# Designs tried in a protein design chat: VH-VL binders against q9ut70. Part 32

Target 1, 155 residues: q9ut70
Amino acid sequence: MTIYAFYIYSRKCECVFAHRWKPSDRNSMETLVSQLEQNSIEDDMEKLIFGVVFSLRNMVKKITADQDQFMSYTTSKYKLHFYETPTNLRLIFITNPKIDSLTHVLQQIYTTLYVEFVVKHPLYTHVPPSAEEGGINCEIFRITLDRFVRTLSCF
Below, E stands for the ipSAE of ESMFold2; O stands for the ipSAE of OpenDDE; V2 stands for 0.75 times the mean of E and O plus 0.25 times the DockQ between their complexes.

## First folded at step 24 (VH-VL; framework fv_namilumab)

Design ad6 (at its last look DockQ between E and O 0.40; V2 from the best seeds 0.00; counts 0 for: pae O 5.3 > 2)
Fold by ESMFold2, look of step 24:
Structure ad6 (fold): chain C 155 residues (1-155), chain A 120 residues (1-120), chain B 107 residues (1-107)
Amino acid sequence: as target 1 above (155 residues)
Amino acid sequence: QVQLVQSGAEVKKPGASVKVSCKAFGYIFTGYYLHWVRQAPGQGLEWVGWIDPYSGDTNYAQKFQGRVTMTRDTSISTAYMELSRLRSDDTAVYYCAREGWGYDNYFDSWGQGTMVTVSS
Amino acid sequence: DIQMTQSPSSVSASVGDRVTIACRASQSISKYLNWYQQRPGKAPQLLIYKASKLQSGVPSRFSGSGSGTDFTLTINSLQPEDFATYYCQQSKSYPLTFGGGTKLEIK
């Protein structure tokens, strides 16, 4: 199993959606997120992602204001795959460091799942609810995302 | 509105088996992990294991490995926990509980509980 | 296995009091701690997840804090419906484990 977590960060650099995958190994003694954090100085993955997203925000604004951005960031323990929409919504995978970039998959999640289930919702706004307000609270999007990711060959 | 409805109380003799059911209402059954947690009379809570109703995958606490089997029937949105080779110290209320958003092992909805009494 | 120790085992308090319940893990669980309330004869109900996040519908007089090994549930201005047993639960690693409970009784 190579895909550990998926996140969406708002343009205010808040985590507004999170989904983590459980190990399929019945002998597993902890969640995959806990495994990622075990030897980290930071034991809160969302806090680490915030720091990375904030740094990337400054770099992107110097180059373009509203263009798509695709990036990957690799450490010894994980690989961060990053896709930013023109509306500054940031989609992130956390994976095993050895797999190929999944930024094209992140774009696909946005265009096919997010648009279909979140954007087309009757009460949709361009700015997702803040983390305090519960973030993106769309059950069908979460379940469809989970099932889609489980079908990926690298999962 | 999320609801988990469990089968009725059971009285069993040592060495028998029990199968407790948990029927889900008001949400997409296959979209959430279900856990089983038990509570002996006057005691605290003990995790038994989980089932993923989508895949049928399970994870059991080591203490119950070899004695517990968790299954589901997705056509009727029902999960089952079967505990075999019962002993008197298996006397407890058995709860099913739905895992909450983000798959972070917290339980946002609980069944009403099923009392299982193991007595001679 | 990660052992969870709650203190005190019981508390006697009056309506309007501020009550604090402690939970200690035998090893670091970062922020992966949840709090449940169990009224007599009822199933547990989630109050707080990930140490400090308030479950929807839970009154703001409940709060959680802590990280690593030491965690606290605080009830500000105790109400009659708050007399129950409270359990912490670690969610970092399997097997998932609970504290022994804290029974909150009317004085």
Scores: ipSAE 0.542, ipTM 0.815, lowest interface PAE 1.9, mean pLDDT 84
Fold by OpenDDE, look of step 24:
Structure ad6 (fold): chain C 155 residues (1-155), chain A 120 residues (1-120), chain B 107 residues (1-107)
Amino acid sequence: as target 1 above (155 residues)
Amino acid sequence: QVQLVQSGAEVKKPGASVKVSCKAFGYIFTGYYLHWVRQAPGQGLEWVGWIDPYSGDTNYAQKFQGRVTMTRDTSISTAYMELSRLRSDDTAVYYCAREGWGYDNYFDSWGQGTMVTVSS
Amino acid sequence: DIQMTQSPSSVSASVGDRVTIACRASQSISKYLNWYQQRPGKAPQLLIYKASKLQSGVPSRFSGSGSGTDFTLTINSLQPEDFATYYCQQSKSYPLTFGGGTKLEIK
């Protein structure tokens, strides 16, 4: 197992969806979480993750004047993969450091799963990402996401 | 409404096997991990293991390795826990429980429990 | 394995009282600590997760605090239905482990 977690953040920078895979690998992920928690943001790990991504993204934009995009961040313990949708949703994978960039996979998740099962869902109550409150409570999306991720060669 | 319904009480002899079932209602069965937790009479809670209903992957506590087998039938949204080579100290109420998601891992739904009595 | 120790094992209190239950982990579990309530003859029910997050539907008189190795469950203004056994549970690593439980009895 090389994929540890998946997150969706709204335009308001709120985590609206979270999923973790394979409890057997939870120790590795939890170790990572523990390390992140030591950086003084113990109250909301999800916000911490976003903070890191936000900072890195801004750094990339600041350093490069061309069409450089933040795609991933690798440490000795994990790799963070990032994709921002046209609607300003932020999709994030946390994986083993050895996994290649999954930005294209995140994009596919957005276009084929999120749009189809969340945005177009009859019970979808949120119009724009900026209006999203209370998180994504779409079981079909969660199940479909899980199944999709399990089909990935790096899974 | 999420509901886990377990099979009825069992009485077994030492050395026998018992298989407890847990049927899930009100949610997508393969969308959550199922754990088994037991409780001896008058005692605390003891984690037995988990199963991923989707993949069938399992993780057992070391104490039960070689004696416990967790399975599932997705067609009827039912999980099973089989414990073999029963002994008296296996007498307990066995619970199935649904795990939460994200970083907030918890058991948000429990079965009603199945009493397993092992006696000569 | 991570050992979870609860104290006290039992406590007597009256309706309206404030009760505090302690849970200690043998090693740091960050905030991966859950609290359950178990009434006699019933399955456990989740009260608090991630050390301090109140489960939906649980009365606000319940609260959790702590991080690392020391955790506390607090019940403000005990109600009759609160007399039960309470368990802490770490979700930091496998095997999952529970505290020994704290039985809250009516004085």
Scores: ipSAE 0.055, ipTM 0.711, lowest interface PAE 5.3, mean pLDDT 86
ESMFold2 (binder alone), look of step 24: mean pLDDT 94; pTM 0.962

## First folded at step 26 (VH-VL; framework fv_namilumab)

Design ae1 (at its last look DockQ between E and O 0.32; V2 from the best seeds 0.00; counts 0 for: pae O 4.6 > 2)
Fold by OpenDDE, look of step 26:
Structure ae1 (fold): chain C 155 residues (1-155), chain A 128 residues (1-128), chain B 107 residues (1-107)
Amino acid sequence: as target 1 above (155 residues)
Amino acid sequence: QVQLVQSGAEVKKPGASVKVSCKAFGYIFTGYYLHWVRQAPGQGLEWVGWIDPYSGDTNYAQKFQGRVTMTRDTSISTAYMELSRLRSDDTAVYYCAREGYSYDILTGRGYDNYFDSWGQGTMVTVSS
Amino acid sequence: DIQMTQSPSSVSASVGDRVTIACRASQSISKYLNWYQQRPGKAPQLLIYKASSLQSGVPSRFSGSGSGTDFTLTINSLQPEDFATYYCQQSKSYPLTFGGGTKLEIK
């Protein structure tokens, strides 16, 4: 397994959805979480992830004179893949560092799964960009996302 | 409603194998990890392992490595646990249990490895 | 492996009583702790997940607290159906492990 986690952040920078796949091995994400816990940052993982992304995105905008887009960053332990929707929803994959960019996959998740099962879901009250409060607790979305991710060649 | 129905009680001799089934109802079988937990008479609970019904991937406790095999038949939403080279201390009620999903509303974090649904249990007795 | 220790191993109480069961992990498990109830001759049932989240359908008289290594299950105003064995379970790392159980008996 090369995909470790998936996150959705609202336009208000709140994590509204998170899913971690069971590692076949001790994955980098679990290690990071463990390290955070040891440092008394038990509940700040999602915030930390977003903080990094936010900072990198801002740096890219400031450093490059031309239009530049933040897509991913890689460490020796993991790769973070990033996609921001037109409604400023942020989708993130955490994967093995050897995995190619999954920005297009994130876009697909947004257009085919999120929009379909979350935005258009009759029981869901939040529609982007107004989906800013609370977490996404949609079982159908979660199951479908899991199934979809498992079909990826890099999974 | 979610329901897990297990096969009936088994009596086996030492050295034999036993295969317990767990049929799932009321939910998407391949959408949830399935765990096996056993309980010796009058004792506590012991985790055996899990299977991903979608992929067939498994994770066994080290104690059972080499003796346990978890499989599934998605066409009939049924999981199987086979334990080989049985010994007397394998005598226990074996449970299948569905792993639920949870979310932290504040952090958005998903949590796993809790069992929100259980089978009724299968008593496996190993005696000479 | 993470060892889970419950205390007491048994407790006697009366209907209407407040009961507290403790669970300790050999190392920090953050909030990755679940509580189960097992009635005699029945399968365990989930009460609490993630240390303090009440499972749907479980009466509000049940509550969980704690983080790190020390956790507590509290039953307010004990009911007749609450006399059972209770187990804590860590979900932080594999292998998943359970406490030894606490048997709640009628006084």
Scores: ipSAE 0.041, ipTM 0.723, lowest interface PAE 4.6, mean pLDDT 86
Fold by ESMFold2, look of step 26:
Structure ae1 (fold): chain C 155 residues (1-155), chain A 128 residues (1-128), chain B 107 residues (1-107)
Amino acid sequence: as target 1 above (155 residues)
Amino acid sequence: QVQLVQSGAEVKKPGASVKVSCKAFGYIFTGYYLHWVRQAPGQGLEWVGWIDPYSGDTNYAQKFQGRVTMTRDTSISTAYMELSRLRSDDTAVYYCAREGYSYDILTGRGYDNYFDSWGQGTMVTVSS
Amino acid sequence: DIQMTQSPSSVSASVGDRVTIACRASQSISKYLNWYQQRPGKAPQLLIYKASSLQSGVPSRFSGSGSGTDFTLTINSLQPEDFATYYCQQSKSYPLTFGGGTKLEIK
């Protein structure tokens, strides 16, 4: 498995949606190693995401020579791909460090799935709902996102 | 309303196999992992494994590897657990349980592997 | 495997009492601990996940606390329906494991 997690952060730097993918069945040794790697990835990911999201909250958009470099960050354990919308919504993938940039996929998730299921949600008084309101608690969005990501060739 | 309805009690001899079903209602079946947990009479709870109903992927506890098979039929929203080469110590109530998911608002850390809905249980008795 | 040690194995109390149940993990599980209630002859029901988060529909007299290796379920002002067996369960690593249970009985 190459895609580990997906997140949406609001303009207030609140996590309003999260989804993580599980490994398949394996023998006991492979299962234990997979779990240890997954827990370690979560710790590093937490620190990096918080730092990136906080930094972007206080920064104006800048012109860069390489947008792919601006839109991703790679460590020995994982690669962070992010896309920021004009309304300062931040969409993030955490993946295997060897995966090419997925910023175009994040944009597609925003323009299609997020718009259809979150922006058009009949019960949300504002978009996205705050974390205190429970964030994006839309089953159809989560399931459709999960299924879409599983169709990616790198999944 | 989420509901998991399991097949009826079964009596088996040692060496046989049993297949327990779990039919899901009130939610999108392929959108949630299902777990199997068993409880021997008068004893505590023991995790058997999970299945991802979307992909069919599974993860089994080591002690059941080679004896348990978890499957599903997405057209009828039903999961199955088959346990082979039954022994007397496999006598237990077998539960299916739906996995919940939540996340920490500050860290985005996901929290899963907890069971927010349970089937009524299926008693499997293995006796000579 | 992570061993979950639950104490006491049994507790006797009266309606209106406050009861605490302890659960200890053999290694750190952060906040990856859940609590279930099982009434006689019935399936378990989720009470608390993430050590302290109350499941929807669970009365506020139930609360959980702890992190790392030591966790506590507290039931304030016991009601007749609370006399049941309680299990903790770690969700940090596979295999998922449960405590041995605490039976809460009427005096």
Scores: ipSAE 0.427, ipTM 0.777, lowest interface PAE 3.3, mean pLDDT 83
ESMFold2 (binder alone), look of step 26: mean pLDDT 92; pTM 0.939

Design ae2 (at its last look DockQ between E and O 0.36; V2 from the best seeds 0.00; counts 0 for: pae E 8.8 > 2)
Fold by ESMFold2, look of step 26:
Structure ae2 (fold): chain C 155 residues (1-155), chain A 127 residues (1-127), chain B 107 residues (1-107)
Amino acid sequence: as target 1 above (155 residues)
Amino acid sequence: QVQLVQSGAEVKKPGASVKVSCKAFGYIFTGYYLHWVRQAPGQGLEWVGWIDPYSGDTNYAQKFQGRVTMTRDTSISTAYMELSRLRSDDTAVYYCAREGWYDILTGRGYDNYFDSWGQGTMVTVSS
Amino acid sequence: DIQMTQSPSSVSASVGDRVTIACRASQSISKYLNWYQQRPGKAPQLLIYKASSLQSGVPSRFSGSGSGTDFTLTINSLQPEDFATYYCQQSKSYPLTFGGGTKLEIK
């Protein structure tokens, strides 16, 4: 498995949605857990993602330009893929470092899945619920996201 | 609303097989991993394995490898565990249990905890 | 396999008492430990996940602590419904393993 996690951060840089994929075999699960824990030893993955999102926020403040050129961050152990919506929602994949950018996939998730299941929800507000309020709590979005990601050739 | 309803108790002879069912209610069946855990009379809990109802992928504890088969029928939201070549020490209550979702508040962690359990199925293997 | 050892195997206590149950892993499991309560004749129920996070609907008198190899479940001010068996479970690696259980009995 090459896609490890998906996150949505709010305009306030707060994690409001998270989903992780589990490997199907024992060896892959132990390897994935070790990689994720090693990347978060003494530190929260949310704090790492916050640091990257904050850096991109500072860049936008200075330049106000198209940012696709710098929308991924790669280490020896993982790759972070980033897409920011016009309303400052931040969609993120964490993947194996050897695959190409999934920014176009993140944009597709926003325009087709998020709009359909979150924006068109009868109780929709323009601001996602805070993490204390349970974040984006939409099971059909979560299940549909999982199914969509599993169809990707790089999954 | 989440409920897991298991098939009834079974009595088997050594060498036979047993197939236990677990029907899911109140949630999207293919969206959650389902685990099997057993408990011998008067003893503790032992993990048997899991199935991903979406893909059909499985992961079995080594102790059961070669004797256990987990399957599902997504059209009726039902998972199955079959244990073959039964021995008297397989006598236990067998539980199905749903794995919890990733906790969005922590952002990190491992979601092999069981937030909903079936009522259990007693399997008795007697000589 | 990661071996989980619970102590004590049983505890006798009165309503209102504070009880502490220990769980030790044979190797580090970081914070990947969960606690379950099993009442007689019932399936287990989740109390605590990731060592210290309280499951929704669980009374605040329950708390968990620890990391690495040593973990503790604490029950403050015992209630009649708390007399049950308690299990720890590691969720770091397969096979998932449980402690042997701690039976909490009324005096």
Scores: ipSAE 0.010, ipTM 0.643, lowest interface PAE 8.8, mean pLDDT 80
Fold by OpenDDE, look of step 26:
Structure ae2 (fold): chain C 155 residues (1-155), chain A 127 residues (1-127), chain B 107 residues (1-107)
Amino acid sequence: as target 1 above (155 residues)
Amino acid sequence: QVQLVQSGAEVKKPGASVKVSCKAFGYIFTGYYLHWVRQAPGQGLEWVGWIDPYSGDTNYAQKFQGRVTMTRDTSISTAYMELSRLRSDDTAVYYCAREGWYDILTGRGYDNYFDSWGQGTMVTVSS
Amino acid sequence: DIQMTQSPSSVSASVGDRVTIACRASQSISKYLNWYQQRPGKAPQLLIYKASSLQSGVPSRFSGSGSGTDFTLTINSLQPEDFATYYCQQSKSYPLTFGGGTKLEIK
């Protein structure tokens, strides 16, 4: 298994959804976490990670005059895949570094799963579609996401 | 509320097999890994393995490889642990336990902790 | 395999006391350490996960600390229901392993 985690961040940079799979190579992610913990940023790890992504995104836009798009960055331990929706939700995959860009998959997750099961859900309590506060407490979305991800060839 | 209900006590002879069930209530059964942990009388806890109720994937402790089989029936939200070629030292209370969830990127690490437990099933192996 | 060692194996205390239980891993497990409470005749119950995160519903008198190889469970102001056996468990790698337990008895 090469997909490690999936995250949704709100427009306010808040992690509103997270799902993790048991990786075949646990050490990759553990190294990152351990490094961050050693720097006494344990409580803000998710924000830090998002901050990096946000900064990279902005940097790309600035340097390339909006003609380029941040899609992913790769380390020796993992690859972070990124997709930002028109409503400024940020979807992130963490995978094995060898996995090709999953930006299109993230987009699909947004359009087919998030919109359907979260935004259109009768019990959705957040202001659609940004899910600004309170997190996504939708187990159906989680299960459907898991099912979908498991069908991916790279899983 | 999350509840795991296990089958009743078993008495078996050496060489026999035992199959313990664990029925899950109060949550989506296929959404969480399920672990089995045993405890010999007066002893500590020993991890046996886990099953992914969704995929059926399993991971067994090496000690039990070849003797343990974990399965599930999603239609009734029930997991099973079968232990074969029973020995006297297999006498223990066997627990099913739901794996909790913790986001690794939030600094909370992996979710190999057990937030819900069955009531346990005593398995006695005696000649 | 990662060996987990708890100390002491047993401790006697009184209601209202402060109790500390130690858990040591044979190798670094970062913060992948969980604590369980097991009352007599009952299944274990999760107290702390990830070394210091308090499980929902667990009284705040319970706290966990540590990282790497050395961990501590602290119970402030013992209550009657706290007399039980406590186990640490590493979640760093498979196979998952538990400490030998610490039995907290009433003095």
Scores: ipSAE 0.020, ipTM 0.688, lowest interface PAE 4.0, mean pLDDT 85
ESMFold2 (binder alone), look of step 26: mean pLDDT 92; pTM 0.939

Design ae3 (at its last look DockQ between E and O 0.10; V2 from the best seeds 0.00; counts 0 for: pae O 7.7 > 2, grease 20.3 > 18.9, SAP .499 > .496, placed apart)
Fold by ESMFold2, look of step 26:
Structure ae3 (fold): chain C 155 residues (1-155), chain A 127 residues (1-127), chain B 107 residues (1-107)
Amino acid sequence: as target 1 above (155 residues)
Amino acid sequence: QVQLVQSGAEVKKPGASVKVSCKAFGYIFTGYYLHWVRQAPGQGLEWVGWIDPYSGDTNYAQKFQGRVTMTRDTSISTAYMELSRLRSDDTAVYYCAREGYYDFWSGRGYDNYFDSWGQGTMVTVSS
Amino acid sequence: DIQMTQSPSSVSASVGDRVTIACRASQSISKYLNWYQQRPGKAPQLLIYKASSLQSGVPSRFSGSGSGTDFTLTINSLQPEDFATYYCQQSKSYPLTFGGGTKLEIK
């Protein structure tokens, strides 16, 4: 498996949604499984994501004049893919370091899945719900996201 | 109401196989991992493995590898665990349990906690 | 495999008492520890997940704490319905493993 986790951070830099994929059969990709089981990676990852999200609030568009610049952050163990919406919602993948940018996938998740299931959610009075309110807890959004990501060729 | 309803008690001889069912109600069956956990009489809990009802993928504890098979039928929201070459020390209550997911801080996909349990199925293996 | 050591194996207490149950992991499991209550003849029920998060519908007299290798379940103001066996379970690595259990007996 090459996609490890997906996160949504709010305008207030709060994590309002998180999903991490389970390791496949334990006999495959021993090195990848070892990376996923590292305790410090999980703690470091969450703090790193917060730091990246906080630091990059005001990115300047480099490809088109009206768009925020997307950034990826790569280490020897993982790559962070980042997409920020006009309302400062931040969508993030954590992947294998060798994966090409998934910014187009993050944008697709926002325009199709997030809009359909979270923005149009009949019970949410504001979007996204705050972390204190429990964040995005829409079952169908989570399941649809998981299924969509599993269809990607790089998964 | 999330509910897991298991098949009835079984009595088997050593060397036989048993197949326990677990029918899910009140949630999207294919959206949650399902685990099997057993408990020998008067003993603690022992994890057997899990199945992803969406894909059919499984992960078994090494102790059961080669003797356990977990399957599902998504059309009736039912999971199955089959244990073969039974021995007397396989006598236990076998539970199915749903993996929880709704806490976004713990919902990274690696939170193997069990938020709903079946009533258990007693399997007795005797000479 | 991560071994979970639970203590005490049994405890007797009176209604209204504060009870503390310990669980130790053989290696760091960060905060990936869960607590279950099992009443006699019943399936286990989730109390606490991720060390300190209270499951919906669980009374606030239950609390969990700890990180790394040492974890504690606390029952404040013990009630008659709390007679049960309590299990910790690590959720960091496969195979998932449980503590040996703590039987709580009400005097």
Scores: ipSAE 0.369, ipTM 0.749, lowest interface PAE 3.6, mean pLDDT 82
Fold by OpenDDE, look of step 26:
Structure ae3 (fold): chain C 155 residues (1-155), chain A 127 residues (1-127), chain B 107 residues (1-107)
Amino acid sequence: as target 1 above (155 residues)
Amino acid sequence: QVQLVQSGAEVKKPGASVKVSCKAFGYIFTGYYLHWVRQAPGQGLEWVGWIDPYSGDTNYAQKFQGRVTMTRDTSISTAYMELSRLRSDDTAVYYCAREGYYDFWSGRGYDNYFDSWGQGTMVTVSS
Amino acid sequence: DIQMTQSPSSVSASVGDRVTIACRASQSISKYLNWYQQRPGKAPQLLIYKASSLQSGVPSRFSGSGSGTDFTLTINSLQPEDFATYYCQQSKSYPLTFGGGTKLEIK
């Protein structure tokens, strides 16, 4: 298993959904967690992840004269994959560093799972771009996401 | 209430194989790793490897690579450790142990410890 | 591999005594250190995890401290049931490794 975690952040930069898979490369994730603990940010994982992405995204926009899109960054321990929807939702995968870009997969998750099971779900108030508050507590989405991710060749 | 129950003692000759079982009671196999740890008589503890009962993924200590095979039968919540090409220094009590851990979603990352142990299986290798 | 060294290898004490056991890692393991108690003829049992967290059901007379490479298990006011062998174990990286053990004997 090479996919470690999946996150959805609202346009207000709040984590509204998170899911973790048990990685086969446990050392990588444990190292990351260890670093977080050393910095006394054990409970701020979600915020930290977004902070990094936010900073990198802004950096890319600032440094490059031409149109450039932040897609991923890689360390020796993990890769963070990023996709921002037109409604400014941010979808993130954390994976093994050897995994190729999953931006297209994130896009697919948005269009085929999130839109169908969360946005169009009558019990949810999270509609783009208003998916700003509250967590996604939709078991159908979670189950379907898990199923979908497990079908990926890189899983 | 979690309980790990292992198979009975084994006596084997050098070159033979042994397969020890570990049945889990009181908890779901998924979400935990099952480790094997052995202890030679009068000696300390030695990690052999782990299996993810859910996925079947394994991680063996290099010392045992090529000789150890960990498997599981989820239908009966049982894990197996098979050690082949036995030698005298394989004589030990073999323990299965459940890894208790917290994932990073809890904010604490991976907290790995053995919170439950089997009663142990004595494996004696003698000519 | 990360080597774990315990000291002392054995210690004699009396009921009511305070005992400290040291565990040293060959490299930093942060707080990924667990302590186990093993009574004669029994499987190990978890006492402390993450260097200082007391396992549920374990008496408060047990405590763990340390970070990085040096760790200590402390038993305050020894009870008869505390005479056993104690092991530290690092969970920072694979392969998992244990200390050599400390046998606590009754004086």
Scores: ipSAE 0.017, ipTM 0.622, lowest interface PAE 7.7, mean pLDDT 85
ESMFold2 (binder alone), look of step 26: mean pLDDT 92; pTM 0.938

